VHH binders against p49116. Designs and how they scored, part 269

Target 1, 238 residues: p49116
Amino acid sequence: EGPLLSDTHVTFKLTMPSPMPEYLNVHYICESASRLLFLSMHWARSIPAFQALGQDCNTSLVRACWNELFTLGLAQCAQVMSLSTILAAIVNHLQNSIQEDKLSGDRIKQVMEHIWKLQEFCNSMAKLDIDGYEYAYLKAIVLFSPDHPGLTSTSQIEKFQEKAQMELQDYVQKTYSEDTYRLARILVRLPALRLMSSNITEELFFTGLIGNVSIDSIIPYILKMETAEYNGQITGAS
Below, E stands for the ipSAE of ESMFold2; O stands for the ipSAE of OpenDDE; V2 stands for 0.75 times the mean of E and O plus 0.25 times the DockQ between their complexes.

## First folded at step 16 (VHH)

Design B26 (framework vhh_brivekimig_d4; at its last look DockQ between E and O 0.77; V2 from the best seeds 0.00; counts 0 for: SAP .683 > .668)
Fold by ESMFold2-Fast, scan of step 16:
Structure B26 (fold): chain B 238 residues (1-238), chain A 121 residues (1-121)
Amino acid sequence: as target 1 above (238 residues)
Amino acid sequence: EVQLVESGGGVVQPGGSLRLSCAASGFTFSRYDMSWVRQAPGKGPEWVSSITYSGDVTLYADSVKGRFTISRDNSKNTLYLQMNSLRPEDTALYYCVKGGYLPWKKTFDLSSQGTLVTVSS
């Protein structure tokens, strides 16, 4: 009874580390990515439907789709993050590693292919001029994916995904009524998210995590952590 | 008002075990994530482990994962760190701190006394 997402779930505001360094480094990139990951996880945990699935199902869902949510967040926050500049810095580091014979060419090729796929995805979303409502529902569609292995409550997850799809369709057809094919152009972009390796995303953006913590271990922690300290840190009050 | 008192440190040989305790007062312990942080001689603080306010999720630095276990007893306002398979590089002053893991938080309130752990023959 009621919409899957409220207006509060459409709002998605990334607070970047301050100050920005003159030259990008691993620590700045990791902190920026970590802020986006925490924002994305706190966004997911704030959805009543998500909480209704229960802790074990919630954790399994997010462990399965965090890379898709993170990539959608990168696209949505690309301007705030200066993502093109971050990716250029990563590419430069990789090219220097090749020249110095520090990393295998095969591994670097895999990482470069990942960066190109990411850039292509972000560029396609920018060209479509995806709005905040559309991003919120695209995130909901990937979050409530019933087809990941090992999930429980798959029928309920599928119902929430269908509700997200229906509400997105209603919004796009009413808001962009003159563009008959907009929804199809948006939805056809989603399968590309599953072609991107979560292990390579972790290597590119999260290598500098304090304690060398894995994303798989940090996700359950974010879903259950105390919120006041997190809220204080993003407002600068704590 | 926040007061944290660490205890349980000592001298052990490599491969040994120690159990650290932290008695908390001056705040509602059960409403806050808690962490263990260590500082080796001549080095800066290193985050070790965190536990959620409910105690149901834990997080560990890769260097201690599988060897250390963080736990809490909210009825006693006490945080614990069980340390097994200790190594010389675990030698440090160990502090408990109010607050959990945030990758962008770079400072810790280490005003408490800490408890010294020395791993040597």
Scores: ipSAE 0.837, ipTM 0.931, lowest interface PAE 0.7, mean pLDDT 90
Fold by OpenDDE, look of step 17:
Structure B26 (fold): chain B 238 residues (1-238), chain A 121 residues (1-121)
Amino acid sequence: as target 1 above (238 residues)
Amino acid sequence: EVQLVESGGGVVQPGGSLRLSCAASGFTFSRYDMSWVRQAPGKGPEWVSSITYSGDVTLYADSVKGRFTISRDNSKNTLYLQMNSLRPEDTALYYCVKGGYLPWKKTFDLSSQGTLVTVSS
């Protein structure tokens, strides 16, 4: 069989909402995050191996790893998104909410730690200067993780993950031949993704979703939505 | 020209049911996601539900989840909204909209006439 990923899967271009507001409000943050989420999901569904797993398995996989995919997307698109500015805005909004709401000190700490972990992860990826191919393979490795509970076709998922790993290895050896330990340095970052709470990510980035829908609910919809709808909205043609 | 014609609205008691229909023309219905949007008096438009082009996946606002069911018949170019357990707060003009759910979309092209749903004791 052919490679797991093609050059078409390397392209990962996020289009930010325009114009950028003077003040980063919840709406702008949510829209930006949603665009990234949609891009990530559409990336996944464009992979032939992903399609081969079937709709049910696909949905289950994405539900299990969307936070990790999203986080990798944040890291990859950090400059375009001005992620540091977004995170600062989120913190400011949270502080305002904390003053108004009865949030426990423990919850505040938990949320702030999550933001810190997110920032550290993105900074670490930036320091490694991860390129588009490496991100694509890392996302594939995360996507095709067989160790999530409730998954079917785990053997196939594992095979796809191994294929992603092998292709990444080949790419790194070819492209960065002088950096013998680059692959190891890259892969060792992945465990950090598992330490991040999907619930907190959802609360931080996706507060204000129209209809108050959950990411869990929207995932199957994104995976099956008509592609022109998203593209039209992103390009402003709708 | 895209044409959407809603029907099925009326007056119903709380706890009652209605089924809305939308007849679509002027575009290839089966290739587009569709949505229901409602506008209550004095309020802005509110997204209610969306369905993918194939009808395989549906999505609902929390306010109507478990009570409303969106469906479609592509052979008839028709969109449906089954509304059960209706509440006074469901009172609104209901619009059929070409296009699916977008998390950030707060404005809708409500060029159609809509169908009025009134829930009152």
Scores: ipSAE 0.844, ipTM 0.922, lowest interface PAE 0.6, mean pLDDT 93
Fold by ESMFold2, look of step 17:
Structure B26 (fold): chain B 238 residues (1-238), chain A 121 residues (1-121)
Amino acid sequence: as target 1 above (238 residues)
Amino acid sequence: EVQLVESGGGVVQPGGSLRLSCAASGFTFSRYDMSWVRQAPGKGPEWVSSITYSGDVTLYADSVKGRFTISRDNSKNTLYLQMNSLRPEDTALYYCVKGGYLPWKKTFDLSSQGTLVTVSS
């Protein structure tokens, strides 16, 4: 009945670990990425339409789309995170791994292609100067994707996605009234998100998680954890 | 006035089992996620497991997954850790901690007494 998202869902403030080390390491990268993951998951759980789908559907939906949400978050927060510096550090580490025979050549090729695709996606979003409202609706569109295998309630999920698309369209038309093709230019970037490998994202950004937990296991926890500790410690607010 | 009292530790042989308990008081137990943290001799603290405030979701360090089971009874304000297939590397002082898993949180309130688990032949 009401709008899918409110103004509180537009703010997306990432707080980075402090202080930034002289040389980036696995721990700094993993902590930075973990903060973005938690921010993205708490963003999703705060949406009334998401809450209305129920706990089992919520977990299944986020397990299916977390990498797309995370990748949108990387693009949105690329400047705050110094993402280009992080990716350069990862590339340097990969080059050292080749010299030490720690990874196979086929694996290195897969990882480098993934990094290139990620850089291209982030650059394309920056060139379009995507604003915070547009990012919020794009994240809602990928969150409420009805075509992931194994989902229940796909009709309701589809209705929420259509609502996100309509609200994005209305926003773009009002705010960018003289740019007839802005919506189309934005939407043609979304298919690239499905090409991002969650396996490689986890290896690039999350191998340093405390306890070596998997993203698949941590997602149900983030969705059900109490919020007061999270809101009070790192972000102050969502 | 938060009070956490751990019990159930002891000496066991490799492959053995223990059940740890933690009696909580001084706060509304059912509102908080809870964790187990352990500290081996000469080592820093190691997060072991967390459970959400309702008990619906559990999370385990990969070093204990499949062997340990965290649980809670909110009517008794008690947290549990069932430890099976114990190994010498599980030897540590085990602490009950108020609060859940946060990957950037590297310090824990280990001011309680803890309960000692020793796994040796």
Scores: ipSAE 0.753, ipTM 0.899, lowest interface PAE 1.1, mean pLDDT 89
ESMFold2 (binder alone), look of step 17: mean pLDDT 83; pTM 0.850

Design B27 (framework vhh_brivekimig_d4)
Fold by ESMFold2-Fast, scan of step 16:
Structure B27 (fold): chain B 238 residues (1-238), chain A 121 residues (1-121)
Amino acid sequence: as target 1 above (238 residues)
Amino acid sequence: EVQLVESGGGVVQPGGSLRLSCAASGFTFSRYDMSWVRQAPGKGPEWVSSITWSGDVTLYADSVKGRFTISRDNSKNTLYLQMNSLRPEDTALYYCVKGGYLPWKKTFDLSSQGTLVTVSS
């Protein structure tokens, strides 16, 4: 019964590191990205349907889709993050590195192509003026993806995804009743997320992680970490 | 008040092993994630490892992964760090800290005495 997401799950507020440095550096970028990743994981772990799938399934789902959730979060929080400024700083650093060696140049080209795809995705979402409810349900659709290899409980995951799709459709049709094709324009953006390399995202945004920890190892830790202090920091309660 | 007492440090040869302990009091130990942090002479603090409140999940700095094992006994309010294949660069004062891994948290409450680990000769 009940809706898949509550009003609590629509609220998605990123608190940025303060103050912003005069010149962007890897530490500021990494801290900003880490806060967004943790907010995204906190969002996922708070969903009752997600909790019902159990620890092993939860870990597998988030490991498979964290890059999609993170990219949706980048688009949703682009203004708060000054994402265009961060991406410009990354591009500038990479272009300066082209002078070093030819093998590095090929990798830089691949990374720059990833950045251009990310910018286009964020721009398309901004042009569509995606609201908080739409973002919440898009995140739910990518979270409850039954088609990742190695998953158990795939029929239950698929049912939760279908519930997310149904609730998104109901919301869009009621809220944007005059725009008959809005849902289709929104949903057609999602396949691009799967073509973005999680390894390149990790390289761009998470190189400065304390202890050089991988995102893959952080995921099960964050999903099982103690909630009270974390929740207080992330939700702005103090 | 929160009290953390580290022990188990000592002098060991490269390749040796040590097991560190941290006795916690003054708070509900079983409801908090815990971490180990080390500080080498003349350097800033370095996060080493974290464990969730239940003990279900652990996390390790890349420099110690595969060599160190963090564990806890909630019935005894005690945190452990099993250190194997020790290297000279592991030489540091080791602290246990209330709280888990947060990538934006750069500062730690190192007001406890710590336990000294020296890997030499």
Scores: ipSAE 0.689, ipTM 0.873, lowest interface PAE 1.4, mean pLDDT 88

Design B28 (framework vhh_brivekimig_d4)
Fold by ESMFold2-Fast, scan of step 16:
Structure B28 (fold): chain B 238 residues (1-238), chain A 121 residues (1-121)
Amino acid sequence: as target 1 above (238 residues)
Amino acid sequence: EVQLVESGGGVVQPGGSLRLSCAASGFTFSRYDMSWVRQAPGKGPEWVSSITQSGDVTLYADSVKGRFTISRDNSKNTLYLQMNSLRPEDTALYYCVKGGYLPWKKTFDLSSQGTLVTVSS
């Protein structure tokens, strides 16, 4: 009973690394991406419906959809992150790698196509002027996806997804009453998230994680980690 | 006063094993994630492994994954690191630190004595 998301789940504030270097490097990009990943995972853990599914289901669910959540977070925080600048730096590095013959042409093409898809997605969301409530519900829809292979409790996950869809519909129709087709325009953006490779996202944004940990290993850790130290750094408390 | 006392280090040949212990006092051990950090001669501190407050999730640096096992006993306020298949590159002073893994956390409180692990033939 009660709404799936509360107003606290709409708040999504990314704290960027400081200071920003004059020239972007893999460490700055990785730290920025890591902050967004942690914010996204802590957002998911705060949802009572998500907590109710239990640890094993939570881990499996997030391992299946982290790239979709991360990409929605990139779109939502694109301005705060100066994402266009980060992507330009990555493109410049790839172009230099072509000239130095450090990477295969096929791999570079694959990565460039991924960057193009990511940029197209973020631009489409910006043009639609997606608000904080809409982002929260879109993240909930992708989080509670019952159709990933190997999931248990799929009927309960599907019910939470349907609840997210209904609450998004109610919000959009009430808030944007003059725009009859807004919900449809928003929802048709979601399938594109599944076409983006999680392996390429990991390579682009998470190279140089302290200890070279994998996203697959860090996810269950973030979902169960003690929050006071993390919250202290986010709020600026000692 | 937060106190951490590491022990269990020693000299071992490549391929050998050691079990490190950390006795914690001065804080509610069961409420904090804990980590092992090492410092090799002439190098800066390197994060090795973390464990959640309840002991249910662990995280390892790629360099030690599959060889090291972090564990804890909250009833004894003790953190452990089981080190198998030791390599010369594992030679370092090993520290127990209060707190878990944060990718942007590059500094650790290494005010404890640590325990020396030397892997040599």
Scores: ipSAE 0.824, ipTM 0.925, lowest interface PAE 0.8, mean pLDDT 90

Design B29 (framework vhh_brivekimig_d4)
Fold by ESMFold2-Fast, scan of step 16:
Structure B29 (fold): chain B 238 residues (1-238), chain A 121 residues (1-121)
Amino acid sequence: as target 1 above (238 residues)
Amino acid sequence: EVQLVESGGGVVQPGGSLRLSCAASGFTFSRYDMSWVRQAPGKGPEWVSSITGTGDVTLYADSVKGRFTISRDNSKNTLYLQMNSLRPEDTALYYCVKGGYLPWKKTFDLSSQGTLVTVSS
């Protein structure tokens, strides 16, 4: 019937913590990442097609794909976040962990490889100059993935994913009519998101939440929380 | 005017249980997420648990998960915290606060009196 996404779903504005500290610390990084996570979950919960799938399906989908949505959000908001500066601070923290003998060399190598993959992904998206409409549809394709284990309503999820793919194709063909292979170049970037470890993402960006609350626990809460206080905190409106 | 009145605190031995209550007034209770926050002497406030306005989803700090249960009765405008397997480190003044969990929220309205929980060593 109607389009899967409206213009309101293209708007994706991250409000960064204020003030920015002179030196980046775990609290600032965790707050920045948490704001992006909440923004991403509130974006997903606002989609009528997503709402139509019901609470249990919504929670299962987001638990399966939050790392992919978060990584797309990092790429989209890389400049606003000064992501390169955040990643440099994380690397510095890891180097200090080596000196303090807190982490094994094998674990540090694994984490550094993850950071490299993340940088490569974000650089590839920047090089392609992905716009706001393209990001919205890529997030929708990731969100409506019917192939995660344990999902019900897979036929309806697949229908929404196909609708996202069709609307992205229509947009790209109309907006970038001279670039015949742009859609293919964009879509081949998506499989890399599934190879990135959600556990390592949680350790890198949500260190301030480790020992306090898990991402798996916070997801169903974000999807059902009352929005008045959240909107007040991010917009300053009361 | 928003008013929150906590009760149910006391002195218990390690392994004991207490049930805290919070009577809310001055706002539409069922339309707000609610939280329990605690403050140990000489320390800053620590978020403990949150519950959605409907009561359908709860969230717990890892330090209390499996031991504490947050619940609400919207017909009575009352928030509860059932505390089991209490530990000395749970000793604190406990506050109920209007609003849910936001990881970047650094301040809480602790203008209410709170209820004191002391777990003997």
Scores: ipSAE 0.799, ipTM 0.918, lowest interface PAE 0.8, mean pLDDT 90

Design B3 (framework vhh_brivekimig_d4)
Fold by ESMFold2-Fast, scan of step 16:
Structure B3 (fold): chain B 238 residues (1-238), chain A 121 residues (1-121)
Amino acid sequence: as target 1 above (238 residues)
Amino acid sequence: EVQLVESGGGVVQPGGSLRLSCAASGFTFRRYDMSWVRQAPGKGPEWVSSITGSGDVTLYADSVKGRFTISRDNSKNTLYLQMNSLRPEDTALYYCVKGGYLPWKKTFDLSSQGTLVTVSS
């Protein structure tokens, strides 16, 4: 009955680590990425429809789509993060690993292909000038994906995805009324998110996590952690 | 004033088990995520495990996953760490900390006494 997302769900403010080092290192990259991951999961857990699915479904759903949510977040926050500078630093670290014979040629090729796909995606979103409302609904569409293997409650998830699609359509038609093909150009970008490896994303951005925890392990924790003591650090709100 | 009192440490041989306890007071225990942090001689503090305020979800450092179990009893304001299959590298002073896992958190309040765990042959 009510809208899937409220105005509070459109606000997505990333708080970057301070100060920024002169030369980017693994720890700064990991902290920046972790802040975005936490912000993305706190965004998802704040949606009433998401809460209504229950803890087990919430965990399974986010485990299936976190890489898509994270990548959309990278695109949305590319300027705030200086993402191009972070990707350049990752490439530099990768080149050093080649010189030291620490990685196979096949692995390096996979990682470079991933970085290229990521940069291409972010550039396409920037070129389309995707706004905050559009990002919120795109994140909702990927969050409420009923087609991941092993999911339960798929009929409810599909209902919420269709609601996200309808609300995005209504928004785009009202805001960009003269551009009849804008919605199609935006939606055709989404399938590319599923071709990017979550394992490679984890290696590039999350290798420096304290305790070497996996993303699979941290997801249920973030979804249930007490947020009051961390709100200012996670959301950047007031 | 937040007060945390750790206990249960001791000397054990490799492969042995110990159960640590932390008695909390001065705050609403059930409303806070809690963590165990350890510090080996000559090393900085190492995060070990966290548990949500409700006790519903736990998180473990890769070095202890499958061997350690964090739990809490909110009715007793007590945090626990069950340590199994102990190794010499687990030797450290163990601290109970108010607050959960946060990847960018660089400092821990180690003002409590801690409890010493020594794993030796």
Scores: ipSAE 0.797, ipTM 0.916, lowest interface PAE 0.8, mean pLDDT 89

Design B30 (framework vhh_brivekimig_d4)
Fold by ESMFold2-Fast, scan of step 16:
Structure B30 (fold): chain B 238 residues (1-238), chain A 121 residues (1-121)
Amino acid sequence: as target 1 above (238 residues)
Amino acid sequence: EVQLVESGGGVVQPGGSLRLSCAASGFTFSRYDMSWVRQAPGKGPEWVSSITGKGDVTLYADSVKGRFTISRDNSKNTLYLQMNSLRPEDTALYYCVKGGYLPWKKTFDLSSQGTLVTVSS
């Protein structure tokens, strides 16, 4: 049994749409978010332990945790994405929706609270200076969650989660030996991910897909799609 | 090199059915995701459906979900689209395209002739 993750699983490079528009719009935000979602799913599908669980289990796991993986990806790629600028553009769009009476004040408040919670999460991760190895293992811990309803092979999933936790512990204790409480500070950030509404995330970041395709539908497709076209598109050789 | 030949279009009344076919040549068909894209008169191209290279996963636009079924036969290098419960808004020239669904993909190679589907009384 080798390590759960290899060095190739630490690499997580988001290619942003180019050129960046002068004024952010829902298309640019949706494209940026979709690129991160695809990167996150391609990351997950490359893990041998994940592949070993089989197609049905893979789909169920990712459908249950895509919002957690996406949010971790937002935190990891916040600078590359200029996430603060994207969130400001979303807020501006929501304020315009109030004026046009398209959304209720209660709904706007709920969405604004979600944006605040997301920003707080990203700020906490930045303050902790989470490195690429730590992000890879945190993503593995949320991916291999045995506690989602309807899962089969839960004992095997739990063993992979425990392996991810063990390898994270080994890494942190050796790399940050002077900071005895670092692992605890990192792990207590994870429960906040489950309080983030996947429905609100979909409406904020995947608006360009609403009325076209759902996240639940696109997930099994991303997990099984051929990689040649995807790889070509993300290299900028288009 | 890459050649795609669509067929099976026609005139049908609302609620009717049609089965489109796409004969592919010039590439290793089973190693590529494939898509159906349509272009209505006076409108830009609209992605309709995609299928993985092995045929194990399909994806549909919300406008056709539950009514259309994409499938493929890799031994015959052929892509299919079964269209049921057709609506006037399904009227379009239908194209088979090499490649799957990417939300950021802005252009499709519509160099093939397509097959015309007209839904009217």
Scores: ipSAE 0.814, ipTM 0.925, lowest interface PAE 0.7, mean pLDDT 90

